VH-VL binders against Cytochrome b561, DM13 and DOMON domain-containing protein At5g54830. Designs and how they scored, part 6

Target 1, 109 residues: Cytochrome b561, DM13 and DOMON domain-containing protein At5g54830, of Arabidopsis thaliana (Mouse-ear cress) (q9ffu6r31to139)
Amino acid sequence: SSLIGHESEFKMLQHQLRGVFTVVDDCSFRVSRFDMLSGSEVHWWGAMSSDFDNMTNDGFVISDQKLNQTFKNSSFIVRLLGNVTWDKLGVVSVWDLPTASDFGHVLLS

## First folded at step 22 (VH-VL; from V3 with heavy chain S33T)

Design W3
Fold by OpenDDE, last read:
Structure W3 (fold): chain C 109 residues (1-109), chain A 121 residues (1-121), chain B 110 residues (1-110)
Amino acid sequence: as target 1 above (109 residues)
Amino acid sequence: QVQLQQSGPRLVRPSQTLSLTCAISGDSVSRNTAVWNWIRQSPSRGLEWLGYTYYRSKWYNDYAVSVKSRITVNPDTSRNQFTLQLNSVTPEDTALYYCARGTRHWAFDYWGQGTLVTVSS
Amino acid sequence: QSALTQPASVSGSPGQSITISCTGTSSDVGNYNYVSWYQQHPDKAPKVLLYYVSNQPSGVSSRFSGSKSGNTASLTISGLQAEDQADYHCSSYTSSSTLVFGGGTKLTVL
């Protein structure tokens, strides 16, 4: 089934990560009421499952937008990298790459 | 301008491996906005997508179920090309083979000239 | 996955409007907007007419339009011209991370 229109809240794990995730179309999602304390090198991260091994070994950057700042009640659209599709994403995470840390994520399946 | 130039044998014996190469010019095989595909066409089966390879932070490969067990699509960054290997061919694999560039919307915007490959003893 | 279903042939007179359907499943056409249409003249490679259901690449006539409802995508050619006589193919991305083509439609301009 299509995920378009799917809405969920980020699960907070670290850095006071909060927000609402909404799938806009096949290649973009909206983030609203987004809060996050800055990390080191923070990316939108994708993986099939949220377990640490999968996130670390099989996860990947899903957007060219870097999240290297503090966010406070922010709203914006995030465009997926070309040909990244929702069927390849079980998890969308705010991932700090150097520390391999999941600040928060949404489960898509 | 993007150009795809195909090369490889046009005659393959049954049970052997069909090998084709698609040389890319005007683009990069590792371009983040491109997908590199192999497609074949025959009067009986029409257009049939076979598989692709593309790079998005890592390499992705996927294949059609019909050929998945026999097919390999590999990029060659050093030569800026990608290849098709189809093992254990049968006469049913006789077709006009195309390489094609796919876009981020999974549309094929550039095609090779096509290679008619005949599987015959 | 299984091929998308297209009518084997359609015909129309110059100036008319014709529609070609492309029916898939909830795992492809019904699940994604990654539906494309191609025109293929004899002895030539297919040419993309539409991508993402209804978007026209540069250089493609506005006479070609696309839509989708449920598991069926449609290509409409308005103001039919003799040069439109060709084979037309649809394709779709699938939930298995693959691509699938339709069976193709032969358009004859009467």
Scores: ipSAE 0.341, ipTM 0.845, lowest interface PAE 1.5, mean pLDDT 94
Fold by ESMFold2, fold request of step 25:
Structure W3 (fold): chain C 109 residues (1-109), chain A 121 residues (1-121), chain B 110 residues (1-110)
Amino acid sequence: as target 1 above (109 residues)
Amino acid sequence: QVQLQQSGPRLVRPSQTLSLTCAISGDSVSRNTAVWNWIRQSPSRGLEWLGYTYYRSKWYNDYAVSVKSRITVNPDTSRNQFTLQLNSVTPEDTALYYCARGTRHWAFDYWGQGTLVTVSS
Amino acid sequence: QSALTQPASVSGSPGQSITISCTGTSSDVGNYNYVSWYQQHPDKAPKVLLYYVSNQPSGVSSRFSGSKSGNTASLTISGLQAEDQADYHCSSYTSSSTLVFGGGTKLTVL
């Protein structure tokens, strides 16, 4: 994918979310220096755009990695679900289901 | 305007199941930004959050540790309502029970009128 | 034994300002901004006054203001009126993904 090597910082919105996002290959991305206060039902979330209606109505889970803990200066690889490809993503977000809330995101253009 | 209307029995015997219903008008129980809660109030414990249900492509629940083994909160989309079931009640479950809508900031912006439930022989 | 500590009662005269405290821990009030305040008149359901520490819902008077320092949140009521006589409750989200309330504060307007 043309996105391999793309790197950006998460836009912090809630829960002290910080970190660096890097596309590693067609099936994974890296998260570095990741900070987050725990939430209730937190997922890696994909959408075409970051507006509230698109995120809530058309967003979807992009990885089965659990995010139900507090993270401090953490680094790890996240694997995309098998049905998820980079061309279907304009946004990668850390999303909390009960509050329908974006803790922070990156834009993939 | 959102309104929550409660119904259910006001007297329950020990060991029975307490069941209450919260009917919603002006909103949908399955709206993908809403969370639906039960809260109770007693002189000995004050306000106590019990649990919630919400819909995000499927139904989710979570419950307070103090009641988790005995509680169920269920939606009913056809009637636009949600219910509380609390099993194996004791007199310690005597309280004023409220349903409430949860916000995206974990606040409760609409409350039912309250149902005083007495658990006694 | 409420999870958040509030004074049992406070009092003030019409026109005065008063402050009600709500003390928790770093696992709730300290690290999260999901602190809310509720007013409850006798025989009525609670009504939200503030959320997210200091935000006012539509229709709530700006006489109610909120702040937080460390593990303690505060509700300030300015220009006390007779109608402010009620119980006041705070709440917070916790790191164990639960919601907790304070024990409540009875405000008497003298």
Scores: ipSAE 0.746, ipTM 0.910, lowest interface PAE 1.0, mean pLDDT 93
Fold by ESMFold2, look of step 22:
Structure W3 (fold): chain C 109 residues (1-109), chain A 121 residues (1-121), chain B 110 residues (1-110)
Amino acid sequence: as target 1 above (109 residues)
Amino acid sequence: QVQLQQSGPRLVRPSQTLSLTCAISGDSVSRNTAVWNWIRQSPSRGLEWLGYTYYRSKWYNDYAVSVKSRITVNPDTSRNQFTLQLNSVTPEDTALYYCARGTRHWAFDYWGQGTLVTVSS
Amino acid sequence: QSALTQPASVSGSPGQSITISCTGTSSDVGNYNYVSWYQQHPDKAPKVLLYYVSNQPSGVSSRFSGSKSGNTASLTISGLQAEDQADYHCSSYTSSSTLVFGGGTKLTVL
C-alpha cells in the first residue's frame, strides 16, 4: 500500500487521547507516545472517508486489540484483522462502544 | 415520547432471587446509541448504580462491583424490554428500584416509575 | 458512605442563588466530564437537570447551571423558587468504567 510509512498525530476529541500513528506494513500500524483515559469498551475502529460522518452505523472494528485501560506514554504495534486492508480505510478511530463516540482519530485520505 | 414501565414483585424473601422487568415504549432496547441501566435507592445508601446492558452488533453488560457476583441484566428484543435478576437477596437489598436509559454522556435521561422491593420473611 | 460527597442539606430564600457541591477524586469528577445532576421531588423518579458538567437537556430551566473545578462539580440554582424544594443528586463516570452517585442534598426553600 502507498500508505506504508504514513505518519500522523491523533486528533483529540475525548479522554485526553494523544499519540502518533504510523503505518508499518500492509497489515499493521504502530502507535507511539499514546495517552488515553480509560473508557468502557474501547476498540480500534475504521471507516471509509465517505462514511466518516456516520461511523456509528458504517464503521467497523479493525483489530482484536481492545483499549480498555488507561494508557500513559505507551508504544505498541496494532495488527489489522485479516479482512481489513488499507484501501478500505479513510479514518482510524479510537472508538467507545457504549457511548458510540470517537475519542480521537487519524485521517488517511 | 420515551417511556419506561416497570413490573415485578414488591416482596421477596431472603436468599431468593429478585426479578424486575422494564418495558420500553418509544425507543428500542437494541438501539445502537442507548445503554439500559438499573439503579436503586435506599435511605441509608442513596442512589446506587447496579449495571447495564446495551447492543452494539452484540450484547454487552457491566455491573457495579458491590453486586457483580449476584446480578444479571438481560435484554428481550421480542418484548422490547430488559430485566434485572439479583440473586441471594438480604434485607440490605430492600430499596426502590429504577430502570433508566443511559446517554452518550453517561447521564440517565429517562427513568421508570420505580418499584419498591422489600426483602423480608 | 457515598462515592461522591454532597452536603446533606442547603437552604435559601425565594429569589436567591444557591450552590450545591459534589466532590470526588481525580479518578471520576476530576478527570472525566461525565458529571450529571438530578432533581427528585418526594415520591417521584429523579429527573436529569444537567449532564456533561453544564449541558441542559431540552425543557430544563436556564436557572440551573453547572461547573467544575478540580475534583468538585457544582450545581447553581438562580432565582430560587418554592418548587425547587427537592433532593438533588450528582453522578459521575469513573476510571473503573462504573457510575457513582453523591449522597444527595436536600434543598429547603425558606
Scores: ipSAE 0.640, ipTM 0.899, lowest interface PAE 1.7, mean pLDDT 93
Fold by ESMFold2, last read:
Structure W3 (fold): chain C 109 residues (1-109), chain A 121 residues (1-121), chain B 110 residues (1-110)
Amino acid sequence: as target 1 above (109 residues)
Amino acid sequence: QVQLQQSGPRLVRPSQTLSLTCAISGDSVSRNTAVWNWIRQSPSRGLEWLGYTYYRSKWYNDYAVSVKSRITVNPDTSRNQFTLQLNSVTPEDTALYYCARGTRHWAFDYWGQGTLVTVSS
Amino acid sequence: QSALTQPASVSGSPGQSITISCTGTSSDVGNYNYVSWYQQHPDKAPKVLLYYVSNQPSGVSSRFSGSKSGNTASLTISGLQAEDQADYHCSSYTSSSTLVFGGGTKLTVL
């Protein structure tokens, strides 16, 4: 994918979410210096755009990496689920299911 | 207007299962921004959150640690309702039970009328 | 017992302002803004007065206001009226237990 090597910082919205996002290859990204206060049912979330209706109605889980904890200055590789490809994603978010809320995101436009 | 109507027994014997129902009008139990809760109130412990269910492409639950081993909250989409089942009750489970709708901000904006349940031999 | 600490009782005269506190920890009130306040008259279900610390639902009087500092949230009732006599409960999201309530505060209007 032409996105390999793409790097950006998460836009912080809630739960003190911070970090650097880097596309590593066609099926994974790296998160560096990641901070987040824990949420209830938190997932790596994908959508085509960052507006509330699109994120809520058309967003989907993109990885089975567990996010139900507090992170402090953490770095790790996140693997996309097998049916997820970079061309399906305009946004990668950290999303809390019960509150239908975006803790923070990167744009892949 | 959203309304929550509760039903269920008022007297339950120790070791039995307490079962309550909350019927929803003016909203859907499967609405993708709602969370459906059970809360109880007693003089000794005040208000206690017990658990919830919600739908986000599939059904999810969470339960308070104090009751997690004994509680189930289930939706019923065909009747637009959700239920509480609390197993192996003791007199300490005597309380006024409420169902409530949870918001995106962890607030409870609509409440049922309350069901006083007494657990006694 | 309750995870959030409220005074058991508070009183005020009509027209005064009173404040009810709700003290938690960094795991709830301190680090999160998911604080709500409920008014409960005798034999009635609680009614939400404020959410997200200070937001007012439609139809709630502007006499009810909220704030927080550190691990303590506050409900302020200005222009106290007789119908304000009720129990008041705070609640918060918590990282350890999902949702917790305070022990409640009985407001007596003198």
Scores: ipSAE 0.690, ipTM 0.901, lowest interface PAE 1.4, mean pLDDT 92

## First folded at step 23 (VH-VL; from W3 with heavy chain S57N)

Design X3
Fold by OpenDDE, last read:
Structure X3 (fold): chain C 109 residues (1-109), chain A 121 residues (1-121), chain B 110 residues (1-110)
Amino acid sequence: as target 1 above (109 residues)
Amino acid sequence: QVQLQQSGPRLVRPSQTLSLTCAISGDSVSRNTAVWNWIRQSPSRGLEWLGYTYYRNKWYNDYAVSVKSRITVNPDTSRNQFTLQLNSVTPEDTALYYCARGTRHWAFDYWGQGTLVTVSS
Amino acid sequence: QSALTQPASVSGSPGQSITISCTGTSSDVGNYNYVSWYQQHPDKAPKVLLYYVSNQPSGVSSRFSGSKSGNTASLTISGLQAEDQADYHCSSYTSSSTLVFGGGTKLTVL
């Protein structure tokens, strides 16, 4: 993928979400300096665009890692689900499912 | 304006099933930003959250541990309502029951009028 | 989850400020900012006063404010008025994906 090596900061929207996003390879990305206040059921979320309608109606979970905790300056690798590829993602978001809330995201396009 | 209208029997015998309905107007039971809850209130226990249902491309439910084995909260999209079913009731289930809409911050901003349900033989 | 702990009753004179505490655990109040406060007059459903610890819905007086420290959330009512006499309830989201209420506090305006 042409996104390999791509690095950007999360746009903070809620829950003091901060961090750096880095595409590592075709199926994983690194998150560093990650801060987040606990949400409800928080997932790594993917969609083609960051607008609310697209996020809620066409968005999907992109990792089996749950983010149901408070994070403080955390760093880790996130592996994409087997059926998720970078070409299907315009946005990677920290998404709280029950509240339909975007805590923060990176734009990939 | 959002309104919640409750209906159902006010008297239930022990061991029977308590059933209530909450009809929604001004909103949709499948709204992606709403959570639909049942809450009860009694002098002895105060307010007690019982459970919720919400739609996020599929339906989700969760219930209070105290009633989890006996409770079902079901949506009805065709009638734009949701229901409470509480099985095997005892006098301890006597309470004023409310349906309520939950917000995206887990606050309850709209409430039904309440239904006093008495469990008695 | 266990109910949140509130004082059974508080009282104050008109114009005074009073505070109602809501104490939970590290699994609810201590872990989330999903803490709400409600006012309930007799024979009425609860009315939300604050959400997410300190946010006021539209139409709610600025006399109501909220804070949280550790496992304890607090509701402060300033400039106490006769109409403030009511029951007050707190609630919190929990780590079990559930909600829990406090025991409620009866506020008497002297």
Scores: ipSAE 0.879, ipTM 0.951, lowest interface PAE 0.5, mean pLDDT 96
Fold by ESMFold2, look of step 23:
Structure X3 (fold): chain C 109 residues (1-109), chain A 121 residues (1-121), chain B 110 residues (1-110)
Amino acid sequence: as target 1 above (109 residues)
Amino acid sequence: QVQLQQSGPRLVRPSQTLSLTCAISGDSVSRNTAVWNWIRQSPSRGLEWLGYTYYRNKWYNDYAVSVKSRITVNPDTSRNQFTLQLNSVTPEDTALYYCARGTRHWAFDYWGQGTLVTVSS
Amino acid sequence: QSALTQPASVSGSPGQSITISCTGTSSDVGNYNYVSWYQQHPDKAPKVLLYYVSNQPSGVSSRFSGSKSGNTASLTISGLQAEDQADYHCSSYTSSSTLVFGGGTKLTVL
């Protein structure tokens, strides 16, 4: 896909989220220098756009790898769920389910 | 206006299960931005958060460490309510129990009227 | 015994300002902004006064204001009125994904 090699920094919104997002291949991305204060039920989240209604009503989990801890300067690979493709994602967010809150995100357009 | 109305027994014997119900009017237990909580209050311990349930494409729960092995919070969509079950109660579980709606900022903006539960022989 | 420390009591005269403190740790009040304040009159359920440190819900008087510094959050009540006599509780989210309350503060309006 044309997104391989795409690199951007997370927009920080809450929980001191920082880091660099890099598309590695068609089914994975890398996160580096990742900082985050722990949340309650935190997931890698996908949506078409970053507005609250789209994220809340039409967003979805994009990886089984959960984010239920504090991260400090961490680097790791995240694998997409089998039915998730880059062409269906406008946004990748770190999302907390109980608060319906975007801790921070990258735009893929 | 949102209202939370509680019901359940006021006297429970040690080792039994405490069971309380919170009925919701003016909102939905399955609303995708709400979290539904149980909180108790006692003179020795003050306010103590016990746990919650919420719906985000499926049902989720979380509970305070102090009660996690004994507690269950369940929604009932058909009656628009949620329940507390606390197993194996002791006199230390005697308290005024509240249900409350949680907000996106972990605040409790609507509370039930409270149910004083006494655990004694 | 609470995870957050509040003074047991405070007092003030009508028209004065008072401040109630709520002290936690870096694992709650220090690093998170999920701090709320509740007013509780006798035999009544708590009522939210402030959330997210300083935000006021609709219908709450602007006389109630909030702030935090380090591990301590503060509720300030200005222009004290007789009906402000109540118990006041703080709460915070924690790094272990739990919610904790302070021990409560009895406010006496002289």
Scores: ipSAE 0.660, ipTM 0.902, lowest interface PAE 1.6, mean pLDDT 93
Fold by OpenDDE, last read:
Structure X3 (fold): chain C 109 residues (1-109), chain A 121 residues (1-121), chain B 110 residues (1-110)
Amino acid sequence: as target 1 above (109 residues)
Amino acid sequence: QVQLQQSGPRLVRPSQTLSLTCAISGDSVSRNTAVWNWIRQSPSRGLEWLGYTYYRNKWYNDYAVSVKSRITVNPDTSRNQFTLQLNSVTPEDTALYYCARGTRHWAFDYWGQGTLVTVSS
Amino acid sequence: QSALTQPASVSGSPGQSITISCTGTSSDVGNYNYVSWYQQHPDKAPKVLLYYVSNQPSGVSSRFSGSKSGNTASLTISGLQAEDQADYHCSSYTSSSTLVFGGGTKLTVL
């Protein structure tokens, strides 16, 4: 993928979400300096665009890792689900499912 | 304007099932930003959250531990309502029951009128 | 899950400021900012006063404010008025994906 090596900062929207997003390979990305206040059921979320309708109707979970805790300056690798590829993602979001809330995201396109 | 209208029997015998309905106006039971809750109130226990249902491309439910084994909260999209079923009731289930809408911050902004349900032989 | 801990009653004179505490655990109040406060007059349903610790819904007086430290959330009512006499309840989201209420506090305006 042409996204390999791509690095960007999360756009902060809610819950003091911040961090750096880096595409590592075709199936994983790294987050660093990751901060987040606890949400409800928080997931790594993917969609083609960041608008609310697309995020809610066409968005989907992109990792098995749940983010159901507070994070402070955390760093880790996130593995994409087997059926998730970068070409399917225009946005990677920290998404709280029950509240349909985008805590923050990166735009890939 | 959102309005919640409750209905159901106010007297239930022990061991029977308590059933209540909450009809929604001005909102949708399948709204992707709403959570639909049942809450009860009694002098001895105060306010007690019982459970909720919400739709996020599929239906989700969670229940209070105290009633989890006996409770069911079901949506009805065709009638734009949701229901409460509480099985095997005892006098301890006597309370004023409310349905309420939960917000995206887990606050309850709209409430039904309340239904006093008495469990008695 | 056990209820959040509130004082059974508080009192104050008109014009005074009073505070009601809501103490939970690291699994609810201590872990989430999903803390809400409600006012309930006799024979009425609860009315939301604050959400997400300190946010006021439209139509709610600015006399009501909220804060949180550790496992304890607080509701402060400034410029106490006679109509503030009511029951006050806190609630919180929990790590079990559930909600929990406090035991409630009866506020008497002297």
Scores: ipSAE 0.917, ipTM 0.961, lowest interface PAE 0.5, mean pLDDT 96
Fold by OpenDDE, fold request of step 25:
Structure X3 (fold): chain C 109 residues (1-109), chain A 121 residues (1-121), chain B 110 residues (1-110)
Amino acid sequence: as target 1 above (109 residues)
Amino acid sequence: QVQLQQSGPRLVRPSQTLSLTCAISGDSVSRNTAVWNWIRQSPSRGLEWLGYTYYRNKWYNDYAVSVKSRITVNPDTSRNQFTLQLNSVTPEDTALYYCARGTRHWAFDYWGQGTLVTVSS
Amino acid sequence: QSALTQPASVSGSPGQSITISCTGTSSDVGNYNYVSWYQQHPDKAPKVLLYYVSNQPSGVSSRFSGSKSGNTASLTISGLQAEDQADYHCSSYTSSSTLVFGGGTKLTVL
């Protein structure tokens, strides 16, 4: 994928979400200097665009890792689900499912 | 604007099932930003959250530990309402029952009028 | 889930400032900012005063403010008025994906 090596900072929206996003390979990305205040049921979320309608109606979970805790300057690798590929993602978001809330996201091109 | 209208029996015998309905107007039971809750209040126990239901491409439910084994909260999209079912009631279940809408910050911004349910022989 | 701890009652004179505490655990108040406060007058449903610790909904007086430290959230009412006499309740989201209320506090305006 031409996206490999792509690096960007998360856009902060809620819950003091901060961090750096790096595409590692065709099925994983690295998160570094990751900060987040606890949400409800928080997931790595994917969609084609960051608008609310697309995020809620057409968005989906992209990893089996749950983010149901507070993070402080954390770093880790996230593996995509088997049926998720980079060409299906225009946005990667930290998404709280019960409240339909985007805590922060990166835009992929 | 949003309104919640409660209905159901106000007297239930011990060991029977308490059933209440909350009819929604001005909002949808399947709205992606709403959470629908049941809460009760009594002088001895104060306010007590019982459970909720919400729709996020599928239905989710959670219940308070104190009533988990006896409670069911069900949505009805055809009637735009949700219900409470509490089995095997005892006098300790006597309370003023409220339905309420939960916000995206887990606050309750709209409440039903309340239904006093008495459990007695 | 055990109820959050509130004082049973507080009192103050008109114009004074009073504070009501809401103490939980590291599984609720201590872990989440999903703390809300409600005012309840007799024979009425609770009314939300604050959400997410310190945010005010539209129509709520600026005399009501909120804060949180550790496992304890606090509601402060400044410029106390006679109409503030009511019951006050706190609530919090929990690590079990549930909600819990405090025991409630009766505020008397002297």
Scores: ipSAE 0.906, ipTM 0.958, lowest interface PAE 0.5, mean pLDDT 96
Fold by ESMFold2, fold request of step 25:
Order: sequence, then structure tokens, then C-alpha cells
Structure X3 (fold): chain C 109 residues (1-109), chain A 121 residues (1-121), chain B 110 residues (1-110)
Amino acid sequence: as target 1 above (109 residues)
Amino acid sequence: QVQLQQSGPRLVRPSQTLSLTCAISGDSVSRNTAVWNWIRQSPSRGLEWLGYTYYRNKWYNDYAVSVKSRITVNPDTSRNQFTLQLNSVTPEDTALYYCARGTRHWAFDYWGQGTLVTVSS
Amino acid sequence: QSALTQPASVSGSPGQSITISCTGTSSDVGNYNYVSWYQQHPDKAPKVLLYYVSNQPSGVSSRFSGSKSGNTASLTISGLQAEDQADYHCSSYTSSSTLVFGGGTKLTVL
């Protein structure tokens, strides 16, 4: 995938979300220096665009890793679910289900 | 205009199950930005959040720790309603029960009219 | 975690301004902005006055304003009117994913 090696910082929107996103291979990305205040039902979320309607109506979970805790300066690898590929993603977001809210995101173009 | 209309018994005996219904008009119980809550109010505890249900491609729930072992909140999509079931009630469950719509900022912007439930023999 | 602390009662005369406090901890009011305020008249359901600390929903008088400093949120009612006599509740999200209310404040308009 042409995205391997892509690196960017999360756009902070809520919950003090910060960090660096790096595509590692076809099925995983790295998160570095990750900060986040805990939310209620927080997921790694994918969509084609970052607008509210697309995120809420057509967004989907991209990893089984739970995000229901506070993170401070954390670094880890996140594996994509088996049916998720980089060509389906214009956005990777940290998304809270009950509030339908984007805590922060990265644009993949 | 969104309106929440409550129904259910006013008197429940100890050890029984308290069941309340909240009917929604002007909105959908399955709307993918809404959260549907139960809250109760008593002189001893004030307002107390009990739990919610919401739909995000699947149904989700969360419940207050104080009642988690006894509570169920269920949607009824066909009637555009959601229900509260509270098992094994005691007189301490006597309260004014409200249903409420939750917002994206954890606020409650529409409330039902309230149902006073008394738990006594 | 601890409940949100509000004064039990406040009072004021018509035309005055009053402030009601809501004190929590860093796990709720301090680190999050999910503070809401509700007005409740006798025998009626609560009505949201403010959310997200200071945001006012449509149809709520501009006499109601909100702020936050540290672990304390504040509701200010300016130009006090007789119909403002009611109970006032604050609420917040907490880091344990629970929703919590303050104990309530009875406002008496003298």
C-alpha cells in the first residue's frame, strides 16, 4: 500500500487526544506519545471523510483494541480487523459511540 | 417537537420487578446520535442516573454501578419506545422515575413527565 | 469518586444576580467540560439551562450564564425574577463513564 510509512499527528478535538500515527504495514499502524482522557465506549474508527454525517452513518470499527482508559505518553501497535484495508480509509479517528463524537483524527487523503 | 411519554405502575411490592415504558414521538429510538436514559429522583439521593440504551449499528447499554446487577434497559423499535426493568425492588427504590434523551455533550435535553413509583407491601 | 457539591440553598431579591457553585474533582468537572445545569420547578421535570459549561440551548434566557474554574463550575442568574425560584441541579460526566448530579440548590427569590 502506498500509505506504508505515512506519518501524521492526530488533530485534537476532545479529551486531550494527542499522538503520532504511523502506518506500519498493510494491516497495522503505530501510535506514539498517545494521550487521551477516558471516554465511555471509545473505538478506533474508520471512514472515508471526516464530516459528521459520514462519520456517524458510514463509519466503522477498524480494530478490536479497547480505548476505555486514560492514556499518557503511550506507544503501541494497533492491528486492523481482517476485513479492513487502507483503501477503505480516508480517516482514522478515536471515536466515542454514545456521544457520536470524534476525539481526534488523522487524514489519510 | 420531541416528546417523551411515560407509562407504568405506581405501586410495586418488595422483591417484584419494576417495569416502566417511555414512548417517543418526534424522534426515533434507533436514531444514531441519540442516547435514551432512565433517571430517578428521591429526597434521600436527589437525581440519580440509572442507565441508558443506544443504537450504533448495534444496541449498547450502560448502567450505574448502584443498580447494575438488577437493571435492564431495552429498546422496542417497532413501538418506538424503551423500557426500564428493575428487579428485586425494595422500599429504597421508591422514587420519581424519568426517561430522558441524552445529547452528544452528556446533557439531557428532553425529559418524560415523571412516574412516581412507590415500593411497599 | 465523590458526588458534585452544591450549596443547599441560595437567595436573592428581584433584579440582583446570584451564583450557584458545583464543585467536583479532576476526574469530572476539572478535566472534562461536560457540565450541565437544570432548572426544576415544583412537580415538573428538570429543564436544561446550560450544557458544556456555558452553552445555552434555544429558548433559554440570556440571563443564565455558566463558567468553570479549576474543579468548580458556576451558574449565574442575572436580573433575578420571581419565576427563577426553583431547584437547580448540576451534572457531569466522570472518568468512570458514569453520569453524576450535584445534590441540588434551592433558589428562593425574596
Scores: ipSAE 0.721, ipTM 0.909, lowest interface PAE 1.3, mean pLDDT 92

